VH-VL binders against f9vpa4r286to426. Designs and how they scored, part 7

Target 1, 141 residues: f9vpa4r286to426
Amino acid sequence: VIEEIKNAERVIVIGAGTSYHAGLYFSIELNRLGINSLPVIASEYYNVRSKKGDLVFAISQSGETIDVLQGIRMMRNSGAKIISLTNVIESAIARESDYKIYMRAGPEIGVAATKTFTTQLASILFILSVLKKENLKKMEK

## First folded at step 23 (VH-VL)

Design v8
Fold by ESMFold2, last read:
Structure v8 (fold): chain C 141 residues (1-141), chain A 123 residues (1-123), chain B 110 residues (1-110)
Amino acid sequence: as target 1 above (141 residues)
Amino acid sequence: QLQLQESGPGLVKPSETLTLTCTVSGGSISSGSYYWVWIRQPPGKGLEWIGSIYWSGSTYYNPSLKSRVTVSVDTSKNQFSLKLNSVAATDTALYYCARGYQYDQYRPWFDYWGQGTLVTVSS
Amino acid sequence: QSALTQPASVSGSPGQSITISCTGTSSDVGGSNYVSWYQQHPGKAPELMIYEVSNRPSGVSDRFSGSKSGNTASLTISGLQAEDEADYYCSSYTSSSTWVFGGGTKLTVL
């Protein structure tokens, strides 16, 4: 999924509540890496027009956050590809995404607000670390 | 305001299928970030979660019952239903429908409950 | 029986305070703050009294309070009244994404 992030014309990061805050951090760091990114509050998804070439990074621990689900449906209908970050394999958001990142491969997470945010942040930091490693390789020039 | 009401048979024969319906009034089953739940209470015992269904159509089930349980919604009738296959005497219980809220964080508690309907499995 | 352990009964006189315990494991009560308490009067549906260990829904008296230490949660009812006589259930949302309930506690107001 790293290549999809690198090749996107724009990475729209959508989340609700604490997931929005994790997404905001992700979007800021993506922009620092030269990747065009827009953070979106899920309840305000209707204010964002997406197109082919956009990649939507959807953050929902449960995979059932209605505003996120409605947002990715709208953006996918407009031609965007969807990456989901969830902890539930069979959730609606995971099922309706093109690429799926799971925070944990087991039933151990997502039971507390504080744990949910730190798990989301840990997943985001890992993605960023991989992206940063690729940037370091490019500094050979 | 919001009311949930269970309906279905009071008596079911062993090995048959139990079907219950929960009718939602004073609110919409399609609204917001609510999820809908079936819970039962065997006579003289505690509560047991059966399964849940989200606005999206996603379903989640108690592993001990998963092979026999189906939960579904009918948005046009503002109802959701429980189907429990191959019932036995141990499925005799008071069955409740309930509502929970899920949005950005897990809110795994139930704020509205139906009055319950007693189902007896006997023959 | 139940995954969570509650006393079978407690009693108190009007005006007193009582506490009901709910003991689980690190996979439920000890693993998160998703502990809730329900009140059930005879012949009626359960009602949510406490969520997230200590929060009251609107309309629930501040005589009801909740706390947790380790694997044990507690419901405290102060200023006991006759209408508090009911069954009380604790519940927890587990690390396996399931709900577990206590066996219930019958509160008798003397």
Scores: ipSAE 0.323, ipTM 0.733, lowest interface PAE 3.8, mean pLDDT 85
Fold by ESMFold2, fold request of step 24:
Structure v8 (fold): chain C 141 residues (1-141), chain A 123 residues (1-123), chain B 110 residues (1-110)
Amino acid sequence: as target 1 above (141 residues)
Amino acid sequence: QLQLQESGPGLVKPSETLTLTCTVSGGSISSGSYYWVWIRQPPGKGLEWIGSIYWSGSTYYNPSLKSRVTVSVDTSKNQFSLKLNSVAATDTALYYCARGYQYDQYRPWFDYWGQGTLVTVSS
Amino acid sequence: QSALTQPASVSGSPGQSITISCTGTSSDVGGSNYVSWYQQHPGKAPELMIYEVSNRPSGVSDRFSGSKSGNTASLTISGLQAEDEADYYCSSYTSSSTWVFGGGTKLTVL
């Protein structure tokens, strides 16, 4: 999945509500790493012109968010490749993606909490940490 | 004024297939912000989730029933349906349809319920 | 048997406060805040009273409150009234993406 992100002409990050905010953070950090990225509010997917060479990073914990699903369908039809970040095997968004990352919602440790945003952010931070380590390795060489 | 109404046979013979429909009025089943569920309650007993269906067509089932259950949607009639194969006396229950919310936040609770329809499995 | 354990019955006098317990496991009640409570009067559909452990839908009296500690959730009804006499069910959304319900508690207002 790292190689797909590094090689994309542009990474379109799509999510709804809280997932959009996680995606916005991801997109900002991708741009700081020199990877072209566009964050997209899922309900505004019609306003985005996608093309072959684009990579769509779709964020949906349930894998059933309608605007995300409709957005990736449109963008895939325009030639983009789809990576999904979900926590449900065989959800619609996961099934319709070229690459699938499943969130790990670990056991509740201590205080009970809603884990959707935290799990999304943890997955994004892990991806970013790998990309940043590759960037540092190149610089040292 | 969302309303959910179950319909179907009140009596089904053992080994046959139970089919129920839920008609949605005052709202659209095609709304992508909601998912639709079937829940049953055997007489004098607690509630049991049967299965759920999303706008995408994705279905999720109670593992104890998964081999016998199918949930489907008819968008043109604004309905969703339950099909339970090979019924037995233990499938006698009050059957409810219900609605949950899902869009940016998954809300695994049910905010609207039908009034329920009793299905008896007997020869 | 139900997946969540509730007392079969509780009772209280008008004006008093009662608490109904709902005990599960770390896979359900202990694993997330997806705990809900439903009230069901005889011959009626269940009605959502509490969601996410302690939140009330609009229109539900503030006499109803919810809490959770470890694997046990609690519904507390203060200022008991005759119309509170009903069956009460807890539910939880599990880490396996399923719903489980308690066996129900019959509340009798004396």
Scores: ipSAE 0.360, ipTM 0.735, lowest interface PAE 3.6, mean pLDDT 85
Fold by OpenDDE, last read:
Structure v8 (fold): chain C 141 residues (1-141), chain A 123 residues (1-123), chain B 110 residues (1-110)
Amino acid sequence: as target 1 above (141 residues)
Amino acid sequence: QLQLQESGPGLVKPSETLTLTCTVSGGSISSGSYYWVWIRQPPGKGLEWIGSIYWSGSTYYNPSLKSRVTVSVDTSKNQFSLKLNSVAATDTALYYCARGYQYDQYRPWFDYWGQGTLVTVSS
Amino acid sequence: QSALTQPASVSGSPGQSITISCTGTSSDVGGSNYVSWYQQHPGKAPELMIYEVSNRPSGVSDRFSGSKSGNTASLTISGLQAEDEADYYCSSYTSSSTWVFGGGTKLTVL
């Protein structure tokens, strides 16, 4: 996962609702690290033109969000690789991803989706921490 | 106007398989904003959730029925179906199909229901 | 996944207000605001009356209202009318990603 992010020409972060907001944060932090990233609201996936070399990072609590799934299918067909972050194991989005990351937040029954949003951020922060460590190692060589 | 209608045999023998179909009209079953549900009600008793199927084909089942239940979807016919294996008298019930809503988050209420179809398990 | 607890029956006179309770656990009613209520007339399919504890779908009379405290949800029907005579079921999403219904309450309008 980390190597894919590092080597990607562009990281497209796609999500809906609360997941989109988590993705927005992730995209901002990636750009701060010098990694070209584009946040995409899932309902507008068709406005993005992906290509080989792109990496799609899909965030979805249910893993069944239609716009996210259609988005990753379209982008995959253009040659992009897919990493997913989902709460539901073996969901549709997860099954169609090259790399699967699970939030492991348990069932989300809160109206505000507090558990899944928190776990999304935790997962994202962990990934970011690893990326930062890798950048530091590169500077030392 | 969305409409759901159940169809299938009203009589099934014990140990056989119950098969029901729900036909959806006035809307597409392949819409990713919804999931489709089977619920049953034994005569004079309450409601019991059987299983759900999402547009993607993902299924969720009542744990008490999971080993005997299969829910499927046919987007070409705008239908989804229920199969219940090894039926017994206790499976006699009015069977409903219904629609639920989801978009990244699940919405655990059902806004549209079929009229229901009675299935009697008897020798 | 046991059924939620509802009173077997409630009754009221026209114009009165009645309340139907629905008691669950912290794994269902108490664990979320995903509580819904359904009205079922004899020989008819259930109809959604309340969702998310207190929201009414379009077309549902404002005489129907919902609330929740702890592990107990409540449906209140004000200005009781003869047409309100029916069975009422509560429902809740569970921490196991399942749906559970109450046992149902028969409302009689005297």
Scores: ipSAE 0.229, ipTM 0.770, lowest interface PAE 1.5, mean pLDDT 92
Fold by OpenDDE, look of step 23:
Structure v8 (fold): chain C 141 residues (1-141), chain A 123 residues (1-123), chain B 110 residues (1-110)
Amino acid sequence: as target 1 above (141 residues)
Amino acid sequence: QLQLQESGPGLVKPSETLTLTCTVSGGSISSGSYYWVWIRQPPGKGLEWIGSIYWSGSTYYNPSLKSRVTVSVDTSKNQFSLKLNSVAATDTALYYCARGYQYDQYRPWFDYWGQGTLVTVSS
Amino acid sequence: QSALTQPASVSGSPGQSITISCTGTSSDVGGSNYVSWYQQHPGKAPELMIYEVSNRPSGVSDRFSGSKSGNTASLTISGLQAEDEADYYCSSYTSSSTWVFGGGTKLTVL
């Protein structure tokens, strides 16, 4: 997963609702690391033109969000690789992803999807921490 | 307005396969905001969740029934179906189809229900 | 899977307030705010009365309210009316990606 992110020409982060906001944060942090990233609202997936070399990072708690699924299918057909972050093993989005990350959040305990958002951020922060460490190692060489 | 209607044989013999179909009208099954559910209720008893299916075809089953249950969806007909193999008398129940709500969250409430169809298992 | 625990029956007089409990575990009722309640009259399909512990769908009387503490959710019906006589079921999502119902409670209006 980390190598895919580092080697991608562009990282398209796609999500809906709370997941989009988590993705937005992720995209911003990737750009701060010098990794070209584009946040995409899932419902607007058709406005993105992807190509080989692109990496799609799809965030969906249920793994069944229709716009996210349609988005990754379209982008995959253009040659993009798909990484998914979902809470459900073998969900539709997970099954159609090259790499699968499961947040293992369990049932949502907050009306405003607080648990989901927190677990998404935790996963994203972990990925970012690894990327930063690798970037530092590269600078030391 | 959304409507769900169960259909299938009201009588099934032991060891045979029970097949039911839920026809959805007034809305599309291919909506990402919902999932579709089968629930049954034996006469005079409580509700039991059988299985759930999303528009994508992802399924979830009651562990007690998993080995015998198959839920499928036909988007072209705006229907989803239930198959229960090797039925016994204990499978006699009123079978409901219902709509569950989901949007990047699992919401275990069912806002629309069919009227239910009685299936009796008898020789 | 085991059902959530409800009292078999409750009763009250018109105008009174009654409460129905629904007890589960940290893997279902205690693990989320996704608890729902259904009303079922004889010969009818269940009707959603409460979702997300305390929310009422459009058209449901404000006499119906829901709450939760720990692993126990509660349905309260105030100003009890004859039409409230029915079976009531709670439901929850589980950490195992399943849906579970309570055993049901028969409410009798005296």
Scores: ipSAE 0.007, ipTM 0.610, lowest interface PAE 9.1, mean pLDDT 90
Fold by ESMFold2, fold request of step 24:
Structure v8 (fold): chain C 141 residues (1-141), chain A 123 residues (1-123), chain B 110 residues (1-110)
Amino acid sequence: as target 1 above (141 residues)
Amino acid sequence: QLQLQESGPGLVKPSETLTLTCTVSGGSISSGSYYWVWIRQPPGKGLEWIGSIYWSGSTYYNPSLKSRVTVSVDTSKNQFSLKLNSVAATDTALYYCARGYQYDQYRPWFDYWGQGTLVTVSS
Amino acid sequence: QSALTQPASVSGSPGQSITISCTGTSSDVGGSNYVSWYQQHPGKAPELMIYEVSNRPSGVSDRFSGSKSGNTASLTISGLQAEDEADYYCSSYTSSSTWVFGGGTKLTVL
């Protein structure tokens, strides 16, 4: 997954509600690392033109958020590759992605908006930490 | 106003397949913010979740019934259906269809229910 | 046998407060706030009364309240009225992505 993020011409991060906010954070940090990134509110996916070379990072706890699913379908049909961050094995979004990251085995829980955000953020922070270490290694020459 | 109505046979013989349909009116089954559910209630007993289906076609089933159950959607008729194979006397119950919400937050509770239809499994 | 445990029946007089318990495990009631309560009058569909332990849907009287401690959820009805006579079911969404329900409690208003 790290190599796909590093090699992408642009990382489009799509999510709804709380997942959008986690994705916004990810997108901001990717841009700070020099990785071109665009955060997208899932319900506005139709306003985004994607192309081959784009990587879509789709965030959906349930893996069934319709606007996220429709967004990744449109963008995949335009040549983008899809990474999903979900918590449900065999969900539609997970099944239709090229790469799958699972936050944990189990459902979204009632305190879940807080715990879900924390779990999403932890996954994102891990990815960012690996990217930061890779970037630092390239600077040492 | 949204309404859900179950339909199907009231009597089914053992080992046969039970097929029920739920007709949705006052709303669209194609709305991606909702998932659709079958629940049953044996006479004088509590409720049991059978299975769920999402706009995407994804299905989730009660593990105790998973080998015998199929839930499907027919968008042209605004209906979703339950198929339960190899029924036995223990499958005698009131069968309900219901709706849940999922978009940005998963809401694992059911805000609308059908009236229920009694299915008796008898030889 | 993972069904939630409810008393088979409870009764109270008009104006009283009554409480219905719902006991599960750490994998359901104790493991999340996905606890709901449904009211079912004879011959009618269940109606959602409480979701996420303590929240009321629009249109549900503030006489209905919910709480949870450990593995036990509770539905409290204050100011008991004749129309509250019904069956009450608790439910929980488990860590295994399933719903479990209680066996139901018949509330009789004396």
Scores: ipSAE 0.364, ipTM 0.743, lowest interface PAE 3.4, mean pLDDT 85

